VHH binders against FERM domain-containing protein 4A (FRMD4A). Designs and how they scored, part 40

Target 1, 303 residues: FERM domain-containing protein 4A (FRMD4A), of Homo sapiens (Human) (q9p2q2r20to322)
Amino acid sequence: RRCQVHLLDDRKLELLVQPKLLAKELLDLVASHFNLKEKEYFGIAFTDETGHLNWLQLDRRVLEHDFPKKSGPVVLYFCVRFYIESISYLKDNATIELFFLNAKSCIYKELIDVDSEVVFELASYILQEAKGDFSSNEVVRSDLKKLPALPTQALKEHPSLAYCEDRVIEHYKKLNGQTRGQAIVNYMSIVESLPTYGVHYYAVKDKQGIPWWLGLSYKGIFQYDYHDKVKPRKIFQWRQLENLYFREKKFSVEVHDPRRASVTRRTFGHSGIAVHTWYACPALIKSIWAMAISQHQFYLDRK
Short names: E, the ipSAE of ESMFold2; O, the ipSAE of OpenDDE; V2, 0.75 times the mean of E and O plus 0.25 times the DockQ between their complexes.

## First folded at step 22 (VHH; framework vhh_sonelokimab_d1)

Design j2 (from u3 with Y105L; at its last look DockQ between E and O 0.26; V2 from the best seeds 0.00; counts 0 for: pae O 2.2 > 2)
Fold by OpenDDE, look of step 22:
Structure j2 (fold): chain B 303 residues (1-303), chain A 127 residues (1-127)
Amino acid sequence: as target 1 above (303 residues)
Amino acid sequence: DVQLVESGGGLVQPGGSLRLSCAASGFTFSSYIVGWFRQAPGKEREFIGAISGSGGSTYYAVSEKGRFTISRDNSKNTLYLQMNSLRPEDTAVYYCAKSEYDYILKIGGRTLYMDVWGQGTLVTVSS
């Protein structure tokens, strides 16, 4: 089957995927295009019919996944799957660059919440990385139109494009003399401080039918108000979690809570476990569960 | 209908070995944690061990570690319990169970949710 893999550097790989090809093998192939050694941070994903991003399971065949029934090639995305607290812990420059590209894409696509002024600052680093030192107002304005540096939301929040450009220019002039590497590091430093960075969000409901966001990250599982993805209402760190399971439309986590004795008829064992449950369609629940397991494993591997 | 059927129980001499089987039907066997329990006369049911859906992880009660081995064959929808060095104290009805869990984060967890049980098979260890 024909597949198109979108890479973080905007390249597209056209592939004829054979029935026996494992997702892991596909990842290896894609990684080779970047001379990537640290593959463990990355994955291949596809968007389902609802727009949800689904990660390929590495131990499964690529063609075993439920791709949308569309005409044409299957569209796949190479992206960061497992985030890290700081790129300073990464070993290879190639990995750092991909994290940078991934971050740029997330910001531009408004997947990360960012204040407008911070967006302008980030845009200046994108310019510094791509073009070097400030040259002229006219050149910068032209370059900004060509670079994915200004999300639409940021533009809408201000009186004019010119205003936004001027703010970017103001920041950009201060970066004079910074190397490409410095610009990347500084960019990532800002992005890594953003509360929504590195979080995979899932729309769920509780038992009462109230909507929530469930966030999975390197820190754990977080529950957010549906209108606020920045400040979590509940935090479950990976070290606190005892078990993960799903059933049909239900995803549940067991947390060690010395203050609570969960007595259910189905429980065999000791007191001190609290159970938290969320609901969604079966496909999404499976996706949440799979990601949670993978993320937890990633957490363990880094210890 | 989800069903678990234990087999392989019987009379065995102290120091002997026995292998129990549990045949599963009515659900995707490889997707669930399954495990073994036992209940001796006049005692509460106790956990022996469990195995993850893929078979990659096994969990044992502290008291049974080393003598009992749990395995599974997903192609046959079958769970196994290998028991070695059996003792009279091991006399019990042995139960196979399906867990609601698909993944256990901590080995030796204090809580396990089971939603389906077999009818059990009697193991008697006597001289």
Scores: ipSAE 0.130, ipTM 0.577, lowest interface PAE 2.2, mean pLDDT 90
Fold by ESMFold2, look of step 22:
Structure j2 (fold): chain B 303 residues (1-303), chain A 127 residues (1-127)
Amino acid sequence: as target 1 above (303 residues)
Amino acid sequence: DVQLVESGGGLVQPGGSLRLSCAASGFTFSSYIVGWFRQAPGKEREFIGAISGSGGSTYYAVSEKGRFTISRDNSKNTLYLQMNSLRPEDTAVYYCAKSEYDYILKIGGRTLYMDVWGQGTLVTVSS
């Protein structure tokens, strides 16, 4: 079966995948393209027929996953699956560069919520990394048209492209002499400080049908108002969780809440126990479950 | 009409063994996690262990490993607790319970959330 793996450098790897090929072997192949040794942060994903991202299970055969029934090659994405607080924890430059490429892709595709002024500063680091020192306004305007540095939403929030370009130029002029490596570090330092960085968001509902975002990350499990992915309404850090539960269309977390005495029939005799439940279609709930298991194991491995 | 009925409790000498049964009805027994809890006089209810619907996975409280064994017979809709080397501190009312879930990931807790409970069976360990 024909597969197309979208790489983080905007290239595509075209493959004829045999039925025996394991997802781990495909990841190894893609990693070799980048001379990547720190593979534990990365995965291979696909979009299911409901539009949600799913990750290949490394111990399963690639073709045993439930891909959408569409003509053409199976479309796969090589990307960061497990985020960390800072690239300073990474051992190899190849890994750091892939995190940088991943972050640029996430911001350009508007997967991370970023204020326009931050976007302009980030674009200046993209220019410094790709082109070196500022030379002229006209060169910068040309380069910005060629580079995926300015997401559409940031452009639409302002009266003109020229305004946005001028803001980028203002930041860029301050970077003269900065090395490619320093530009990457400064870019990632900003991105790593963003509240939405490293969070896998899922659209869920509560028992009453009210929509929420559920966020899963190395920090834990977070519930957000549907209109505000930045500030969580409820926070469940990994260290606070007792159990996770799943069945069909529901996902639940069990937390010890020392401020809450056992008084309900459902918590019969168990002081300080609270269970929170969210609902989505079965495919999405399975994706949440798989991510929760994986993120918890990642948390344990670093603890 | 979901029901869980414990049986097999009674008086046992220290060092003895006892096997508790829990008869389940009103739901697809093999599709849900079921487990055992106990409550000693003057103490809070304590998780003992649970078993997956298929019987392939068992989950024990860290404090209760080694002496107690949980099993199920899905053809008879029955959950079992085999208790060995009983001590006076094992004296309690023992409850079976049903989860509303298929899958559990135990992160750090000593207990599990359950939605349906039996009425309990008294086990007394004394000379």
Scores: ipSAE 0.370, ipTM 0.716, lowest interface PAE 2.1, mean pLDDT 87
ESMFold2 (binder alone), look of step 22: mean pLDDT 80; pTM 0.819

Design j3 (from u3 with Y105M; at its last look DockQ between E and O 0.71; V2 from the best seeds 0.00; counts 0 for: pae E 2.5 > 2)
Fold by ESMFold2, look of step 22:
Structure j3 (fold): chain B 303 residues (1-303), chain A 127 residues (1-127)
Amino acid sequence: as target 1 above (303 residues)
Amino acid sequence: DVQLVESGGGLVQPGGSLRLSCAASGFTFSSYIVGWFRQAPGKEREFIGAISGSGGSTYYAVSEKGRFTISRDNSKNTLYLQMNSLRPEDTAVYYCAKSEYDYIMKIGGRTLYMDVWGQGTLVTVSS
């Protein structure tokens, strides 16, 4: 079957995938194009029929996954699956550059919540990395048209493209003499500090039908008001969790609750345990379950 | 209505064996995790083990020590607990319970949440 793997540097690998090919073998092939050794942070994803992102399971055959029934090649994405606090934990420059490319993509696609002025500063590091030191306003304006540096939301919040370009130029002028590597580090330092960085968000509902975001990351499982992906309402760190459960349309976490440590008649035999439950369609719940399992294993591997 | 009815309890000598049964009705038995708990006099209810709807996965409490085996027969809507090498400290009321979930990942291993409970069957281990 024909597959098209979208890479983080905007290249595409066109492949004829044999039925026996394992997802791990495909990941190894893609990793070799980048001389990538630290493959544990990355995965191959696809969008399912319901529009949700799913990850290939490395021990399964590529063609055993439930791809959309669309005509044409299967569209796959190579991207970061497991985030960390800082790129300073990464051993190889190839890995750092892929994290940088992944972060640029997330900012441009508006997957990370970020203020416009921070976007302008980030764009200045993109210019420094790609083009070197500032030379002139006209050159910068031309370069910004060619680079995916300014997401639509930032442009909408201001009177003109020219205003946004001028703000980027102001930041860029301050960077003269900064090496390509320094620009990458400075870019990533800012992105890593953003509250929505490294979180896989899922739209869920509670038992009463109220919508929430459920976020999964190396930190744990977080519940957010539907209108606020930044500040969590509830925090379930991996070390606090006792059990995870799922069935069909529901996903639940079980935690120790100190407020239930006193004697209670209603929880006899289950002292100090609280269960929190969320609902979504079965495909999305399965995706949440798979991500929770893999994120927990990643957490354990780092301890 | 959902019902779970335990049977097979009684008086047994130390070192003996006993098989408990739990008859289930009012729900699709094969679609849910079911399990066993016990409560000794004056103590809190403790988790023994659970088994997936298909029977393909079993989960045991760390303290179980390998003497107990959980199984299910989906054609008879029945959960079983085989208890071997019984000791006086195994004296308790044994409960079967049903989860509202298909799947569990145990992180802590202390206990499991269950939504429906049987009335219990008394097991007494004494000379």
Scores: ipSAE 0.359, ipTM 0.735, lowest interface PAE 2.5, mean pLDDT 88
Fold by OpenDDE, look of step 22:
Structure j3 (fold): chain B 303 residues (1-303), chain A 127 residues (1-127)
Amino acid sequence: as target 1 above (303 residues)
Amino acid sequence: DVQLVESGGGLVQPGGSLRLSCAASGFTFSSYIVGWFRQAPGKEREFIGAISGSGGSTYYAVSEKGRFTISRDNSKNTLYLQMNSLRPEDTAVYYCAKSEYDYIMKIGGRTLYMDVWGQGTLVTVSS
């Protein structure tokens, strides 16, 4: 089957995928295009019919996944799957660059919540990385139109494009003399401080039917108000979790909480365990389950 | 109605072996995690082990690893507990239980929470 893999550097790989090809093998192939050694941070994903991003399971065949029934090649995305607290822990420059490209893409696509002024600052680093030192207002304005540096939301929040450009220019002038590497590091430093960075969000409901966001990250499992992905309502760190459960439309976690009485119907004799349950369609719950397992494993591997 | 009925309990000498059975009815047996617990006199109920619906995954308490084996026959709707090298301290009422879930990832838990329990079967290990 024909597949198109979108890479983080905007290249597209056209592949004829054989029935026996494992997702892991595909990842290896894609990684080779970047001379990537630290593959463990990355994955291949596809968007389902609902727009949800689904990660290929590495131990499964590529063609065993439920791709959308569309005409043409299957569209796959090479992206960061497992985030890290700081790129300073990464060993290879190639990995760092890919994290940078991934971050740029996430910001531009508004997958990460960012204040407008921070967006302008980040845009300046994108310019510094791509073009070097400030040259002129006219050149910068032209370059900004060509670079994925200004998300649409940021533009809409201000009176004019010119205003936004001026703010970017103001930041950009301050970066004079920074190397490409410095610009990348500084960019990532800002992005890594953002509360929504490195979180995989899933739309769920509780038992009462109230909508929530469930966030899975290197820190654990977080529950957010549906209107606020920035401040979590509940935080379940990986070390606090006792068990994870999955069935059909239901995902549950057991957490050790010494302050809470045991859930009477489910607990025999053990005080200090709280159960939290969320609901969604079976496909999404499976996705949450798969990510939780893999994210937890990643957590363990880094210890 | 969901029912779990334990059998196979009795008196056994130290060092002996015993196999317990749990007959399940009233639900799709292969779709649920089932497990074994025990409660000794004056003690809290403790988790022994569990097995996934398909039988592909087993979970044991650390203290029981090696002596006890859990298995299931989905065609017979039956859960088994093979106990070897029994000790007096293994004297307890043994319970079969059903989970409301079919998949589990154990992270730090020492036990599982179950929604349905059998009445239990007494195992006495004595000389």
Scores: ipSAE 0.434, ipTM 0.744, lowest interface PAE 0.7, mean pLDDT 92
ESMFold2 (binder alone), look of step 22: mean pLDDT 80; pTM 0.824

Design j4 (from u3 with D102E V116R; at its last look DockQ between E and O 0.68; V2 from the best seeds 0.68)
Fold by ESMFold2, look of step 22:
Structure j4 (fold): chain B 303 residues (1-303), chain A 127 residues (1-127)
Amino acid sequence: as target 1 above (303 residues)
Amino acid sequence: DVQLVESGGGLVQPGGSLRLSCAASGFTFSSYIVGWFRQAPGKEREFIGAISGSGGSTYYAVSEKGRFTISRDNSKNTLYLQMNSLRPEDTAVYYCAKSEYEYIYKIGGRTLYMDRWGQGTLVTVSS
């Protein structure tokens, strides 16, 4: 079957996938294109019928996944699946560069909320990485039109493109002499400090129908007010969790809560388990389930 | 209307075997995790094992060391516990229970949340 794999460097691989091909083998093929050894941070994703990303399971055949029934090639995405606190934990430059490309894509596509002042500084590092030292205002203005450096929302918050370009130039002039590698590190250090970076968000509801964000990452499971993806309302670290459960439209976490240690004295020390439940359509719940398991397994592998 | 009825308990000699059954009704049996717990006299209720709705995954307490086998027959709406090499410390009331969930992923828990329970069946291991 025909597949189109979107890469992080704007290329697309057109492939004829045989029925026996495992998802792991496809990941290996794509990784070889980047000379990538640290494959454990990456995955191959697709958009399901409900418009949500799902990840290929490495131990299954590619064509056994429930792709949309659209005609034409299956559209797949190579991207970061497992985020970490800092790129300093990464061993290879190829891995670091892919994290950088992934972060640039997330910010340009407005998947991460970033203050426009921070965007201008980030854009300066994009210029330093791509073009080297500042040479002239006119060259920078031309380069900024061609690079994915200024998301539309940041531009709309200001009266002119020229204003935004001038703010970027102000930052860029300070970077004279920075190597490409230093620019990447500086870019990533800012992005890694952003509260929304590295979190997989899912729109869910509670039993009363109130909407929430559920965020999944290597640190655990987080519940956010629907209008505040930055500060979590509830935090469930992996070490605090007992079990995860799911059925159809609901996903639940089971937490040991010492304050609920006893409903009665007879059960003291044996109770104190609290269950928290969220609802979404079955396809989204399955996505949450798969991500939660994979994130916990990633957490265990890092311990 | 949800009912879980245990059977098969009784007196068994040390080293013997018993097979417990739990007849389920009032819900779509194959869509839910079911499991076994026990409570010895004067002790807390403890988890033995559970099995997914499809029967594809089984989960046993860490203390269980292969003497007990949990299974289910979805065509008969029945959960089973095969107990071998029984010891006097296995004397307890054994309970069948169901979860409101179909799938579980264990992170660290020694027990499972269950929303419905049977009345129990007594197993006594003594000579």
Scores: ipSAE 0.612, ipTM 0.796, lowest interface PAE 0.6, mean pLDDT 88
Fold by OpenDDE, look of step 22:
Structure j4 (fold): chain B 303 residues (1-303), chain A 127 residues (1-127)
Amino acid sequence: as target 1 above (303 residues)
Amino acid sequence: DVQLVESGGGLVQPGGSLRLSCAASGFTFSSYIVGWFRQAPGKEREFIGAISGSGGSTYYAVSEKGRFTISRDNSKNTLYLQMNSLRPEDTAVYYCAKSEYEYIYKIGGRTLYMDRWGQGTLVTVSS
């Protein structure tokens, strides 16, 4: 089957995927295009019919995944799957660059919540990385139109494009003399401080039917108000979790809570365990399940 | 109504083997985690092991790993516990249990929460 893999550097790989090809092998192939050694941070994903990003399971064949029934090649995305607290822990420059490209893409696509002023600052670093030192207002304005530096939401929040550009220029002028590498590091420093960075969000409901966001990250499992992805309502760190459960449209976690007396469940269990349950369609729950397991494994591998 | 009925208990000599069965009814057996527990006189009920709905994953208590094997036959709605190298300290009432879930991923848990229990079968290991 024909597949198109979108890379973080905007290249597209066209591949004829054989029935026996494992997702891991595909990842290896894609990684080779970047001379990437630290492959463990990355994955290949596709968007389903609902717009949800689904990660290929590395131990499965590529063609065993439920791709949308569309005409043409299957569209796949090479992205960061497992985030890290700081790029300073990464060993290779190639990996750092890909993290940068990934972050840049996430910001532009509004997958990460960012204040407008911070967006302008980040845009300045994108310019510095791509173009070097400030040259002129006219050139910068032209370049900004060509670079994925200003998310649409940021533009809509201000009176004019010119205003936004002026703010970017103001920040950009201050970056004179910074190397490409410095610009990348500084960019990532800002992005890594954002509360929504490195979180995989899933729309779920509780038992009462109230909508929530479930966030999976290197820190654990977080529950957010549906209107606020920034401040978690509940935090379940990986070390606090006892068990994860899954059935059909239900995903549950058992958490050690020393403050809670054993909930009257007819279950022979130790005092101090709380169960939290979320609901969604079976496909999404399965996605949550898979990501939770893989994220936890990643956590263990780094410990 | 969900029913779990244990069988196969009895008297066995130290070093012997015993196979317990649990017949399940009243629910879609293959869709749920089922497991074994035991309770010795004067002691708390302890987790032995469990198996996922499909049978693809098994989980054991650390203390029982290697001597006990859990399996299931979904076509017969039956859960099994093969016990080898039995010891006097294995003397207990053995319980079959059902979970409300099909899949489990253990992180730190020593036991599983089950929503239904059988009546148990007595296993006595004595010379």
Scores: ipSAE 0.752, ipTM 0.890, lowest interface PAE 0.4, mean pLDDT 93
ESMFold2 (binder alone), look of step 22: mean pLDDT 80; pTM 0.829

Design j5 (from u3 with E100D Y113F; at its last look DockQ between E and O 0.60; V2 from the best seeds 0.61)
Fold by ESMFold2, look of step 22:
Structure j5 (fold): chain B 303 residues (1-303), chain A 127 residues (1-127)
Amino acid sequence: as target 1 above (303 residues)
Amino acid sequence: DVQLVESGGGLVQPGGSLRLSCAASGFTFSSYIVGWFRQAPGKEREFIGAISGSGGSTYYAVSEKGRFTISRDNSKNTLYLQMNSLRPEDTAVYYCAKSDYDYIYKIGGRTLFMDVWGQGTLVTVSS
């Protein structure tokens, strides 16, 4: 079966995938293209029939996943699946560069909430990384047309493209003498500080039908008000959890109460157990389940 | 209606054995996790063990010492608890319970959440 793997540098890898090929073997093939050793941070994703992102399970065959039924090749994405607090924990430059490419993609696709002025500063680091020191306004304006540096929302918030380009130029001029590597580090330092970076968000509802976001990461499972992806309403760190549960449209976490609210009664003990339940379509619940297990395993491997 | 009915309780001498049964009805038994709990007088209900719908996975309380074995027979819609080397401190009301879930991922594993409970069967270990 024909597969098309979108790489982080916007190129595509065209493959004819045989029925026995494991997802791990496909990941190894893609990783070799980048000379990547630290494969544990990455995965291969696809959009399912309901429009939600899913990840290939490394121990399963590529073709046993439920891809959308449509004409043409199966479309796959090589992406960061497991985020970390800082690229300073990464051992190899190849890994750091892939995290940089992943972050640029996230910013350009507007998957991360970012103020316009921060976008302009980030664009200056993109220019420094790709082209070196500032030379002239004319060169910068030409380069910005070719690079995916300015997402649409940032452009729409201002009266002209020229205004945005001038803001980028102002930041870029300050970078004279920075190496390519320093520009990458400075770019990532800013992105890593953004509140929505590194979190896998899922739109869910509670039993009453009230919408929430669940955010999954190496830190745990976080619940956010639907209008506020930045500040979590509830935080379930991995060490606070007893069990995860799922069936069909339901996903639940079982949490021990950290305060043991009722222990002070001399004749009675209290377990302090609380269960929190969220609902979504079965496909999304399965995606949440798979990601939660994967993130917990990643947490254990780092612990 | 979902119904869980425990049986097999009674008086047992110390060192003896007893097998508890839980008859299930009103749901597709093989699709759900079921388990055993107990409550001694004046104590909170404690988890003993649970078993997956297929019977392929068993989950015992961290404190469980290997004297108890949980099993199920899906053809008879019955959950079992085999209790060996019984001691007076095993005296309790034993409850079977059903989860509304079919998948568990254990992180801590001290207990499990259950949605439906039986009425209990009393086990008394005394000479």
Scores: ipSAE 0.605, ipTM 0.792, lowest interface PAE 0.5, mean pLDDT 88
Fold by OpenDDE, look of step 22:
Structure j5 (fold): chain B 303 residues (1-303), chain A 127 residues (1-127)
Amino acid sequence: as target 1 above (303 residues)
Amino acid sequence: DVQLVESGGGLVQPGGSLRLSCAASGFTFSSYIVGWFRQAPGKEREFIGAISGSGGSTYYAVSEKGRFTISRDNSKNTLYLQMNSLRPEDTAVYYCAKSDYDYIYKIGGRTLFMDVWGQGTLVTVSS
């Protein structure tokens, strides 16, 4: 089957995928285009009919995944799958660069919540990385139109494009003399401080039918108000979790809570365990389940 | 109605073996995780082990690993517990239980979340 893999550097790989090709093998192939050694952070994903990003399971064949029934090639995305607290823990420059490209893309696509002023600052680092030192207002304005540096939402929040550009220019002038590497590191430093960075969000409901966001990250499982992805209502760190459960449209976690009274109808023997349950369509729950397991495994591998 | 009925309990000598059975009814047996628990007099109920719906995955308590084996026959809607090298401290009422879930990923828990229980069968290990 014909597949198109979108890379983080905006290249597209066209491939004829054979029935026996494993997702892991595909990842290896894609990684080779970047001379990437630290593959464990990355994955290949596709968007389903609802717009949800689904990760290929590495131990499965590529063509075993439920791709949308569309005419043309299957569109796949090479992206960061498992985030880390800081790029300083990465070993290779190639990996760092890909994290940077991934972050730029996420911000531009408004997958990460960012204040406008921070967006302007980040845009300045994108300029510094791509173009070097400030040259002129005219050149910068032209370059900003060509670079994925200003998300649409940030532009809409201000009186004019010129205003936004001026703010970017103000920040950009301060970066004079920074190397490409410095710009990347500084960019990532800001991004890594953002509360929504590195979180995979899933829309779920509780037993009462109230909508929530479930966030999976290197920190654990977080529950957010549907209107606020920044401040979690509940935090379940990986070390606090006892078990994860899945059935059809139901995902549940057991948490060790010493403050809660012992014996619920469903838990025998351990005082202090609380169960939290979320609901969604079966496909999404399966996605949550798969990501939770893989994320936890990644957590363990880094210890 | 969902029902679980344990059988096979009785008196056994130390070092002996016993096989318990649990007959399930009222639900699609192969779709659920089922497991074994036991409760000794004056003690809390403790988890022994569980098995996935397909039988492809088994989970055991650390303390019971090696002596006890859990299996299932989905064609008969029956769960089994093979107990070997029995000791007096294994004396307890043994319970079969059903989970409300198809899949489990164990992180640190000693027990599993179960929603339906049998009445239990008594196992006495004595010389």
Scores: ipSAE 0.617, ipTM 0.828, lowest interface PAE 0.4, mean pLDDT 92
ESMFold2 (binder alone), look of step 22: mean pLDDT 80; pTM 0.818

